# Designs tried in a protein design chat: VH-VL binders against Protection of telomeres protein 1c (POT1C). Part 5

Target 1, 144 residues: Protection of telomeres protein 1c (POT1C), of Arabidopsis thaliana (Mouse-ear cress) (a9jty4)
Amino acid sequence: MAKKRDSPKLIKIKDAIKLINQEVSLIGIVLEQREPKQCRNNDWICTLRIIDDTYPSPGLTVNVYSRTLEQLPQIKNHDDMILFTRIKMQTFDSGKRVNAACSRWVSSFALFEGEDLILHADEDTSAVFVWDGTDAPPASILAK
Short names: E, the ipSAE of ESMFold2; O, the ipSAE of OpenDDE; V2, 0.75 times the mean of E and O plus 0.25 times the DockQ between their complexes.

## First folded at step 2 (VH-VL)

Design S06 (framework fv_tislelizumab; at its last look DockQ between E and O 0.11; V2 from the best seeds 0.00; counts 0 for: pae E 8.4 > 2, placed apart)
Fold by OpenDDE, look of step 3:
Structure S06 (fold): chain C 144 residues (1-144), chain A 124 residues (1-124), chain B 107 residues (1-107)
Amino acid sequence: as target 1 above (144 residues)
Amino acid sequence: QVQLQESGPGLVKPSETLSLTCTVSGFSLSDYYVHWIRQPPGKGLEWIGVIYYSGSTNYNPSLKSRVTISKDTSKNQVSLKLSSVTAADTAVYYCARDLEYYDSSGYLDAFDIWGQGTTVTVSS
Amino acid sequence: DIVMTQSPDSLAVSLGERATINCKSSQSVSNYVAWYQQKPGQPPKLLINYASTRESGVPDRFSGSGYGTDFTLTISSLQAEDVAVYYCQQDYSSPYTFGQGTKLEIK
């Protein structure tokens, strides 16, 4: 019975940057997106900067890889949120800097419009709760 | 030695198609993006477009309807075609190699090596 | 399109003195700004990329700074060979756009 690899728990960016060469899941507000570029292997890459309450500007850089341009994140608003699942924390510049890689093989992402308050993920269900600050109950979103 | 060299007709009539070729040496087109940039006489610089590794392209929206960029990697040549030219298209045309490197902000693009440019005049 | 605006349009500086050229973007471009030097009859030459990274072979008297919307090119001690038109350029998003240029002359 192939042990269902438990989806990694969501962690804050401040903690993620300490987990070099590990796969993590996290959520952040998108500050910016660079124009997509094509790699030598014909894949596409776009770079995002994301923040949360624990890791403010300039934020964490996440490189997203895809086979096609259409499969890259389509950021529409400056306050959009993005959930990353199983992105790999990395170092560059001789270990002086940290970024993350969202690979097309291992990682996934989900986009959310607007600045919603993300409630703590249920440890048992790995569900993410999104709250828009209204009197409405938080909506549960399953991490893909 | 790495170099780019533009070539083509120096004179084009209005409504005709401008055709230029950029010949590169010292590097392979399979390893670098190539851009086209133009400069009207006594004026600033305008980015025209870029061709990627796969041959995919991205154009300036102001010129997209009239511009076609292609390449022949085996010949080390990149081509620019600009249709329906007017006097406003009179300029020095440059091809330039993309400087691509990766850091905390991802890929960075700049133009590190330029051709000497070729002058194109649109006149009746 | 992102508009890059340089100031001043022209600048005269005495030999050995500091020259400062400013560039403002219409929106934030992070640090994705390059500076070029263009001499008469020549193509532009890349001096600075990533707002503050000097290219190989560029004299250390050239420096770049800035982030977001305000950028500066500085020549700490102007030399005769520095007479040229200088351009800032954003490579944050297409279409890539240039400043209108600053003509630097010796006073």
Scores: ipSAE 0.017, ipTM 0.676, lowest interface PAE 5.0, mean pLDDT 87
Fold by ESMFold2, look of step 3:
Structure S06 (fold): chain C 144 residues (1-144), chain A 124 residues (1-124), chain B 107 residues (1-107)
Amino acid sequence: as target 1 above (144 residues)
Amino acid sequence: QVQLQESGPGLVKPSETLSLTCTVSGFSLSDYYVHWIRQPPGKGLEWIGVIYYSGSTNYNPSLKSRVTISKDTSKNQVSLKLSSVTAADTAVYYCARDLEYYDSSGYLDAFDIWGQGTTVTVSS
Amino acid sequence: DIVMTQSPDSLAVSLGERATINCKSSQSVSNYVAWYQQKPGQPPKLLINYASTRESGVPDRFSGSGYGTDFTLTISSLQAEDVAVYYCQQDYSSPYTFGQGTKLEIK
């Protein structure tokens, strides 16, 4: 798959917002999802607002595009988590605001439901560990 | 500051191709999409189509076989070509800005700013 | 195509009185309806987006409402400068379509 051959390093949202016109991979807690809408090119879009420990306010807006409504992320609970791979950082409103685009051609996402989670990254930020705050060892969610 | 201006020949012969240019200022074509819409004399509005950031297009199916929209971001221009014109293509042609991008304050995608329009008459 | 049908086609209202224009879509468009005002010799001007959100600089006498298939534009106290043709438009799915227009005149 094209998105696996050149997988970008995972980074935190505070660092991602500085990387305009670059593809990044990141994970965040879904704070809001806007009602889905059909785009003018007949694709579907939903808009998410996500946060992490480095950028809890105002959050990062991510526009997720798909060919069909069913392929959009199906957010079930507030505070579900989503991993984005190779989303493009962009500016809008004459450069005053930053968002990201999850393209149906290059990008991907994975949705993680309903856990009490603590997010960690290793030293090189190539993996993200999910830990629920217990004594249990961290689990990697990016191993392939 | 924010402006759209249509330009092109006002008279086109039947069966020829009409060719129009929309020149924009005060905003970037990387932030906003520009659509073409037309209005025949004394009639309502018909959406023609749009070109997206990727270069993909979306056209009204009623015109799809005859329409081409292109852009030149270095010149801040969006172009419309409509082939094989007839008298039914006589109209005022508008370009209009669309707020497709999304932000945390809300979703906006209306046509918020229009050009003044250019009249195209198809006549022998 | 989603058909947008306005009523009435023409409306005459006395100065200072309330004007009401209806727009019905052939299928649900959620709240993705915009309203435009067009005066003679001018391009359309956006008044209302998302069925009810007034665009900046539009007087408070203009309001919009509706969800699904039935939408309304209301002018609470008609002024002379409000004489125009008014269009509703759905932007829910392509092709984006306009109502046939409602001509508003002073009685």
Scores: ipSAE 0.012, ipTM 0.552, lowest interface PAE 8.4, mean pLDDT 80
Fold by ESMFold2-Fast, scan of step 2:
Structure S06 (fold): chain C 144 residues (1-144), chain A 124 residues (1-124), chain B 107 residues (1-107)
Amino acid sequence: as target 1 above (144 residues)
Amino acid sequence: QVQLQESGPGLVKPSETLSLTCTVSGFSLSDYYVHWIRQPPGKGLEWIGVIYYSGSTNYNPSLKSRVTISKDTSKNQVSLKLSSVTAADTAVYYCARDLEYYDSSGYLDAFDIWGQGTTVTVSS
Amino acid sequence: DIVMTQSPDSLAVSLGERATINCKSSQSVSNYVAWYQQKPGQPPKLLINYASTRESGVPDRFSGSGYGTDFTLTISSLQAEDVAVYYCQQDYSSPYTFGQGTKLEIK
């Protein structure tokens, strides 16, 4: 069956926005998702805004990159949760604004769809992993 | 130095195909999206479509059945073809460059540099 | 399609006074709103993108704000050269759509 990942070291968005040029792992609620677009190198990009209990609307912008449309986050429900692992915090607009990049080279994400956790590993796997919900999600992921 | 310039016929007959060319200078079509936008006399702006880095396109659904956007990167040209024109297609047609794509900012689709526009009149 | 609605349709403001133009979207567009200035016989000029980021070379009297469905363009001290039609535009979802425009005139 699908391979389950170890629980990452999670920080809150409030703390992540201070860690410019560093890789962080965090969990948030998807507030918004823009339609995917194609990059110059033929990769696909989509942009999400996420929130948590420390960082409300409008939230943190995360740009997610993938080789294919199918491997980008497939957000189906309002308030779906997403776990990001090793996304890079960065600035734009002359250092005035902060966002994050979820790259196919080092980053990964996992979606909570209803009761299921769907995992998408970093660049060394093209597979989306579905956790069947029979076990409780890792406590570190569900922590408030 | 960075410029876009539209060209094409000023007058097109109803039912014919409108063909416009946008010639760019000072940047590469491999590094920027290019959009087509139109403006009927005394009216507001209507987005027509975009051509991406790879040559993939996205069109306004209201025009999709009649519109084709293509490019020749080696000639620095983007083309717009609009078939089966009517008087409602009378407008100034603009091509515009999308904001420079940066990983840190993602894809902010704002039109930072516009051509001067070319006027197209469809006789009725 | 996302409908962008501007208010007012036209606005007359005295030189040196504050001008405020509003833009509402039919659904949330996050921060993905740009503002353009168009003078007669000229193409539109980008003033602000990402709701509040001023384009290079645009005077600091122009500012944008807003999130979700409600956006505002403010000119803090109107100058004669600011007479134009102003358009908001969303780039959140295709097709990209513009407001109907607000005509700004000197009182």
Scores: ipSAE 0.063, ipTM 0.644, lowest interface PAE 4.7, mean pLDDT 81
ESMFold2 (binder alone), look of step 3: mean pLDDT 90; pTM 0.930

Design S07 (framework fv_tislelizumab)
Fold by ESMFold2-Fast, scan of step 2:
Structure S07 (fold): chain C 144 residues (1-144), chain A 123 residues (1-123), chain B 107 residues (1-107)
Amino acid sequence: as target 1 above (144 residues)
Amino acid sequence: QVQLQESGPGLVKPSETLSLTCTVSGFSLSDYYVHWIRQPPGKGLEWIGVIYYSGSTNYNPSLKSRVTISKDTSKNQVSLKLSSVTAADTAVYYCAREPYYGSGSYEDYFDYWGQGTTVTVSS
Amino acid sequence: DIVMTQSPDSLAVSLGERATINCKSSQSVSNYVAWYQQKPGQPPKLLINYASTRESGVPDRFSGSGYGTDFTLTISSLQAEDVAVYYCQQDYSSPYTFGQGTKLEIK
């Protein structure tokens, strides 16, 4: 009997930067968001820098990809929290620097806006959940 | 070998439309952003706008009502039109390339520039 | 718009000595700052991107540093060929903006 795929385990950014070419899930505070641009593959991209208690400014750069502008993270306030699920750690600049890619197909994000957790996935960007801010979100909201 | 080359009339009369062309070689306009930047005599650099590989554009708000950037990928050309010109539009006009790569890599600088074309707005 | 302000407007440095050019942004631009060199009659040439990453082929005497609002371009040992106007540029947010330029001359 095939086992159900395990829920993503949240790790800290300090540990994530060591896991090159691996998928990680993590939560961070948005330090900044850059203006969205169009990518060569017709996707829209925005770049975020995120921090947590193990990895301060300038933080980890995460490139978030979406088919439309409206499906990209809509960061309203400085220090909003974001959850990333299955983002891929990677190198650029000939292996000298590290960033992460949040892809449309395997990754997702959830943005904390006040009490609401807005879950964004490749197939459903309209789901809204209230989450109590515990260390790890319920496995059910990380589905997709 | 990457090259960008600007061309157009060196003299434009006030109130007319300035039309410039940037011809590129060594890369595809489908894979790169192209920017227009200008430099008045003895002054600094002013960004005019960009055309993305998709054909979408973004303009400096100070010029947005007067500027149009377009491209013809089959001819390897990017065009700049600036309407209702005045003496303040006298400058050297440059086109420049911004590289960027899809997932995993973003380069947000002007790595190659054309030699520039001088435009004088007079009489 | 983000305003980029360079200091000094002009700088005279002896051959072999250190030259330092500063650039300040009106708001945080993270590390999204590039430096360009422009010689008379030539287009600007990219020297440094991402505040501190040297472009291929640029001599190692050129270095950049900074984050947030304060950025510095340093030439550790001035050579005659380095006489030029230097510009900083932010590409953090549209419209992209340049500093006013710093003219570097030999003392």
Scores: ipSAE 0.018, ipTM 0.615, lowest interface PAE 6.5, mean pLDDT 80

Design S08 (framework fv_tislelizumab; at its last look DockQ between E and O 0.09; V2 from the best seeds 0.00; counts 0 for: pae O 7.5 > 2, placed apart)
Fold by ESMFold2-Fast, scan of step 2:
Structure S08 (fold): chain C 144 residues (1-144), chain A 127 residues (1-127), chain B 107 residues (1-107)
Amino acid sequence: as target 1 above (144 residues)
Amino acid sequence: QVQLQESGPGLVKPSETLSLTCTVSGFSLSDYYVHWIRQPPGKGLEWIGVIYYSGSTNYNPSLKSRVTISKDTSKNQVSLKLSSVTAADTAVYYCARDRTYEYYDSSGYTYEYFDYWGQGTTVTVSS
Amino acid sequence: DIVMTQSPDSLAVSLGERATINCKSSQSVSNYVAWYQQKPGQPPKLLINYASTRESGVPDRFSGSGYGTDFTLTISSLQAEDVAVYYCQQDYSSPYTFGQGTKLEIK
């Protein structure tokens, strides 16, 4: 009936780590990025570590998958912000550790550079971004 | 039982191409990365390069112009070729396995480390 | 390239005493650091990965710690079999680099 925008409901990293095997959307500050590598299916992977105000260093590890090097996040500095949509929380090391997967098929990301723009996320908010899950968010999200 | 075994000539002349083979058993080259690392006499370890599942490679920039790593998955062999050798290339050469198997299952790729090493093969570059 | 610097270059410790080996990186490598043990005539053996995760079969007297640029390998009670050269390694970015090694010997 109603046309619904694909708007992520953002949660904090402290709460995301509790949602194992579930898809979450969140914003983090990039603490570090590892050099891209190939995996068995010939996808390229890069690994980011992200933090927010609820989850400091060493942060949450996010593995980002892409068919090509060029489509991986291009992080320029450690204070860049990244928005992840529908990344999957998972465990490894016999359930002792948590990370997240940003897959090509269900997940997306958007990069925000520098410290001038702040996006607010809260589990209790009903704030809705007009975003369709494509490569870049609409200008209205960045103006918020 | 996981094993890696290096083989090749013990002596190579300056300016020639060094060719080494790493034969693996107990695992498939379709499931693991393989790295080459070397150690000059009395010195530390230097990473040479890696070959991935796809056959794609990544090399140490200091050696990239001279190094080629390839594999034959059906023969369980990884090869290293290093061209234009000099006395500085005298070293023990190791191949080592990288445990990236868990990434394939989406269980988490978090780090790379060398869990199994070959015994090493000594290469001397001299006339 | 990321430079890994170990200290000391050599260390003599009495049997049963604590041995501590330090490793510093020229830039942050998060916790992507591994430690290896190498005995004469043998290949390196992985002891610790991800800064503090002990490899299966490695005695619990070995422990790793650290984050960012400063890492430590500790042997809580030195045994004769622990005489070896120890190397730290970063796998944060290529080219992967090793420390110069710390030679551990018995006093």
Scores: ipSAE 0.016, ipTM 0.567, lowest interface PAE 6.3, mean pLDDT 79
Fold by ESMFold2, look of step 3:
Structure S08 (fold): chain C 144 residues (1-144), chain A 127 residues (1-127), chain B 107 residues (1-107)
Amino acid sequence: as target 1 above (144 residues)
Amino acid sequence: QVQLQESGPGLVKPSETLSLTCTVSGFSLSDYYVHWIRQPPGKGLEWIGVIYYSGSTNYNPSLKSRVTISKDTSKNQVSLKLSSVTAADTAVYYCARDRTYEYYDSSGYTYEYFDYWGQGTTVTVSS
Amino acid sequence: DIVMTQSPDSLAVSLGERATINCKSSQSVSNYVAWYQQKPGQPPKLLINYASTRESGVPDRFSGSGYGTDFTLTISSLQAEDVAVYYCQQDYSSPYTFGQGTKLEIK
């Protein structure tokens, strides 16, 4: 039996936490970042906590893996935004808690620096609009 | 059972290099990191640093220019060297355990808390 | 460096009474706080991680709470064996820093 996989679409964190063992794409504001640490296989990990308008507390934990320290997200501001593509939703702590894994093989991320950003997204598209508070029109940004 | 034991000279002359060794048993250095932490007499605790699996290090910035931490996994040892010591370096020196992560470990947070400590070794810097 | 400030520096509490130790960070550390007990002549012992999670084997009279900058360790019914110095520690960002300690005594 043949399987088809639709292209990932952006969803809200409140919906993502219900999709255990599935790959999702989402955008969040970075609430915090744990200092990077090296894994046994010499890959690097950092742990982010992200929020969006549907899940402002306690936030979603995302473990981000890379081959090198320099390839990890370089969070510069406390409220930077991050777009994740094809991250895997998981449970941990005996199923009591949910996190996500950003694999260096399948997943990707894109960082957007800034403060006081306004987000707009169409419910049925993979597009996200960002407005920085100027008179300039919103820009459509999608990480690949 | 998990054990950590510090060893080294108890007395070091000013301007010389302090050299300590932490010998571990009951766990593998491939699964856990060992940190160095010190406590001056009658005072609080100060984190010194750690060496990761690859040999990369993370040191307290206040000591970074004088600190070298190394590891010998075949001997189950983690070593601390602190150069150019002064009386301010007089302290009890501890080694303490912290978990390393497997690739794609499902834990939600990295662990920077210390679940097992050695008994400590007293180092006095005196001429 | 993130400064962890404990209060009080020392306290005396009657056996069976409640003891409360506070720890304040100079910036938000979320819930990345651990508490340690250090008895005279011994190394520190981990009691609480993630602000409120008891380490295995720690009696349930020990509890922790807090988020952001204000954290509390509570001993609900003081026992003689609880005489020690208590330290909070942030594990949010290196250098991982400890509070100055709170000496707990029996009154």
Scores: ipSAE 0.130, ipTM 0.676, lowest interface PAE 5.2, mean pLDDT 82
Fold by OpenDDE, look of step 3:
Structure S08 (fold): chain C 144 residues (1-144), chain A 127 residues (1-127), chain B 107 residues (1-107)
Amino acid sequence: as target 1 above (144 residues)
Amino acid sequence: QVQLQESGPGLVKPSETLSLTCTVSGFSLSDYYVHWIRQPPGKGLEWIGVIYYSGSTNYNPSLKSRVTISKDTSKNQVSLKLSSVTAADTAVYYCARDRTYEYYDSSGYTYEYFDYWGQGTTVTVSS
Amino acid sequence: DIVMTQSPDSLAVSLGERATINCKSSQSVSNYVAWYQQKPGQPPKLLINYASTRESGVPDRFSGSGYGTDFTLTISSLQAEDVAVYYCQQDYSSPYTFGQGTKLEIK
């Protein structure tokens, strides 16, 4: 059974890249999705590049790992947003660059359509609220 | 709770094959990597090899020609075989679990360390 | 293979004092270094991974630092239970290698 885990707070990408070897939760707009491939351990990996208003360039590279191809993120639109929960910030290219790992064991992701969604993270409950700006109440999603 | 336990003969004759078993509990071998590490008396640690949850293996080049690691997921057992043993193979042998959180570089390579260890089993090679 | 070299091989530190163990890699291993504590008759225990991240349950007095080729394990205030052999290990590339160990004793 997996160990009980703390729930990281939702942060901006500009702050996330400063937290090497830490788990973070963040949301971004997907700019790029590379073709999925198999790793040495036979898992599948999907590489995404995501941005937010704090980090529009070059964007954060996030490697999403999955046991099956079908479990990888399915990006449909260029304006799609993705919420990552408990992804691990790390370095590559001899420490010169930062990326993140979305592990099938620790991390999770959620896809949202549209750029105009307002997000709010409740620090106490680890709930993420998604609001489309309409009169409808915000939808709540619990962070894992 | 996560547990690993090594077992096997404590005495092996030169030129024979050392065979050990690591029995795990608290996790599934379909989900985790298991490593073998040994420690000669009064010496440091030497990594032997790993078996991934996929069944793939990776061995220390210094031992590759003599080492075979396999597993039976249904029995929660990982096996180590080391052929053609000599006195230099006398050591405490450990099995260890790789951490749940997996890291890959941009090329898909894993970075591995050992979060849970068995208590170790002593193997002496002697005639 | 990447060679990990620790220094010193042994040291004695008074209770409550700072203990410092160094580890040098033969080539850059980024921050992919783990530290282990091994007491007599026991297997190694993971203390720190990725050079500076403490494992759960590890006391705050243990800290790791370094990047590239030079790494340090520090015990800010040595306690009696800290007597052990400490190992650094690189997980940057296979085969994964350990330092030769540093024996830490109480002065």
Scores: ipSAE 0.016, ipTM 0.628, lowest interface PAE 7.5, mean pLDDT 86
ESMFold2 (binder alone), look of step 3: mean pLDDT 89; pTM 0.917

Design S09 (framework fv_tislelizumab)
Fold by ESMFold2-Fast, scan of step 2:
Structure S09 (fold): chain C 144 residues (1-144), chain A 120 residues (1-120), chain B 107 residues (1-107)
Amino acid sequence: as target 1 above (144 residues)
Amino acid sequence: QVQLQESGPGLVKPSETLSLTCTVSGFSLSDYYVHWIRQPPGKGLEWIGVIYYSGSTNYNPSLKSRVTISKDTSKNQVSLKLSSVTAADTAVYYCARDLYSGSYDEFDYWGQGTTVTVSS
Amino acid sequence: DIVMTQSPDSLAVSLGERATINCKSSQSVSNYVAWYQQKPGQPPKLLINYASTRESGVPDRFSGSGYGTDFTLTISSLQAEDVAVYYCQQDYSSPYTFGQGTKLEIK
């Protein structure tokens, strides 16, 4: 595993949902992905739902923002694993529900496809994890 | 306050192009998506297509070869053109607003609808 | 395309009684389902989004539930003004699709 200095600590989704307005890093299995759409600023947004061993279906909703369609998570298989770093926990639906924002300026994500890892990070991110399929992720938190 | 209003010719001959306009007030077309939906007499709703903030479009595959949606933000107008019309295109046509916020986007405001009859 | 199927096609319920309308999708749409009310000569009105989130100004007798492929709209105590056609819609993927509608009338 290669990592930049000052990498965020990974936590479980059960703990993340308590940390409203805070940045968290976590890993989960992609339960579903919604079609990408363009936002007001012409950025692209897609919505994922993720689960882990502490937080089952319907899972945590994560809104991912990107400059282009190609930079959004390219989920090939249901149940692919995704790592999010420095996503912001927030409320929606008049404070009734919790989701997270993966912002291109402060957040990043990495996809796991079997032994393959695809890193997707903006050039402005300050914390990145890279795995090449040789080493297991340092925070393997999901049991299948 | 938010309003959408459809307008058009009402009667269109078979094989001609149907042209409809949706005029909006109370919001900017630069900030919202606008969809077109139609409803044949006594039947259910069919989604036609959408125009995004950027002016990009997405159409129902069943209509894609015949449909063009465009907008003029300075006039607060969205236009729908449907070519090569037949009697099957007889319907009430609605425009509706949509704000993509991730998980919640639905058609929150609709126009009153404009009736289009395809007849010789 | 995702096919949305409602049941029943028509429903007659007495005033003050519970009305239940079902909607089934041909594949999982998570909770990306909206419900609309349409009265004669009027456009559809959004009642519920995200399967269970009531739109502002909609009376609390309206509730939605469901996940995956099976969704339900419930009116806990039918009022005269609730007579309408009700549609479910998925916005999980394009093209967006609607159910065929359920006509609700007073018994």
Scores: ipSAE 0.014, ipTM 0.557, lowest interface PAE 7.2, mean pLDDT 80

Design S10 (framework fv_tislelizumab)
Fold by ESMFold2-Fast, scan of step 2:
Structure S10 (fold): chain C 144 residues (1-144), chain A 126 residues (1-126), chain B 107 residues (1-107)
Amino acid sequence: as target 1 above (144 residues)
Amino acid sequence: QVQLQESGPGLVKPSETLSLTCTVSGFSLSDYYVHWIRQPPGKGLEWIGVIYYSGSTNYNPSLKSRVTISKDTSKNQVSLKLSSVTAADTAVYYCARGEEITIFGVDTYYYYMDVWGQGTTVTVSS
Amino acid sequence: DIVMTQSPDSLAVSLGERATINCKSSQSVSNYVAWYQQKPGQPPKLLINYASTRESGVPDRFSGSGYGTDFTLTISSLQAEDVAVYYCQQDYSSPYTFGQGTKLEIK
């Protein structure tokens, strides 16, 4: 209640892939995670592939950026759920493929570890997403 | 033309440290990764490690306690040191370039090796 | 560590015929598979990255396919210059492991 913040509008991955160059918020199951690496600007990046009930494997590739290794998603189980807010949809491979960028300046993520929601925010952003704890994600998101 | 060239001693005694140098031309070490890979006689390829453009490194866990990769960007050189060598370290050693792909402001990274050096043969023998 | 297994270990194909080399990973590596060609006395040369993306300058008779755990390199019409050992490599997770290699020979 008192900690309730207006949640961004969540859309399904099937709809998100149509919104190229736009910011979207969505929730998915982590299918796989690449090891983190450093970018040319010294930010850390890790790549996740996520699925939901509208977009099965191989899923949507999301590149997550952070100032530090420790602030990247710490995926304990590969079937963990992750919430992304305001990630940017993009094309690559000459427009043939779609991915998304979770930018440290604009985007945020929150990781569900089992039933616990873990909020992660880059030190360079002051925006904090707070889940409305009264509403659990739909069970249908776990369906394939 | 992009090229990498390995150099170092062809013979190393057991228990000593193997030191190899990879000299690059046609690209900047500030913009690319450099991997080290080895190939024992008649065997396949084994990844040793990588040095990122930032100078950070990542090593094969099987070799991590013995391996150090470093670079000197001003000299266009990457170095590999492998301590406490044994006959099992006899191989052709390659350095190879890895690149970071930036697509629409999003860095999509791959660890494949697009350009390889000619390789240098190292024999560990007493 | 992710284990990459190639089949067959060796393959003899007549000039102009199709050659197919398979690579299996012990766990899913998504699209992160590269293929290399190594001729005697030479370093490996990148042919395919990201499972199916042909490297610049590589002839179009070379193609890659696959996702997850099963990958294939195909040479549609074998030429004499294609005699080599071919390696698959996963670059999904460190350590970046290679298959054992497939030796391609002319019949």
Scores: ipSAE 0.015, ipTM 0.607, lowest interface PAE 6.9, mean pLDDT 80

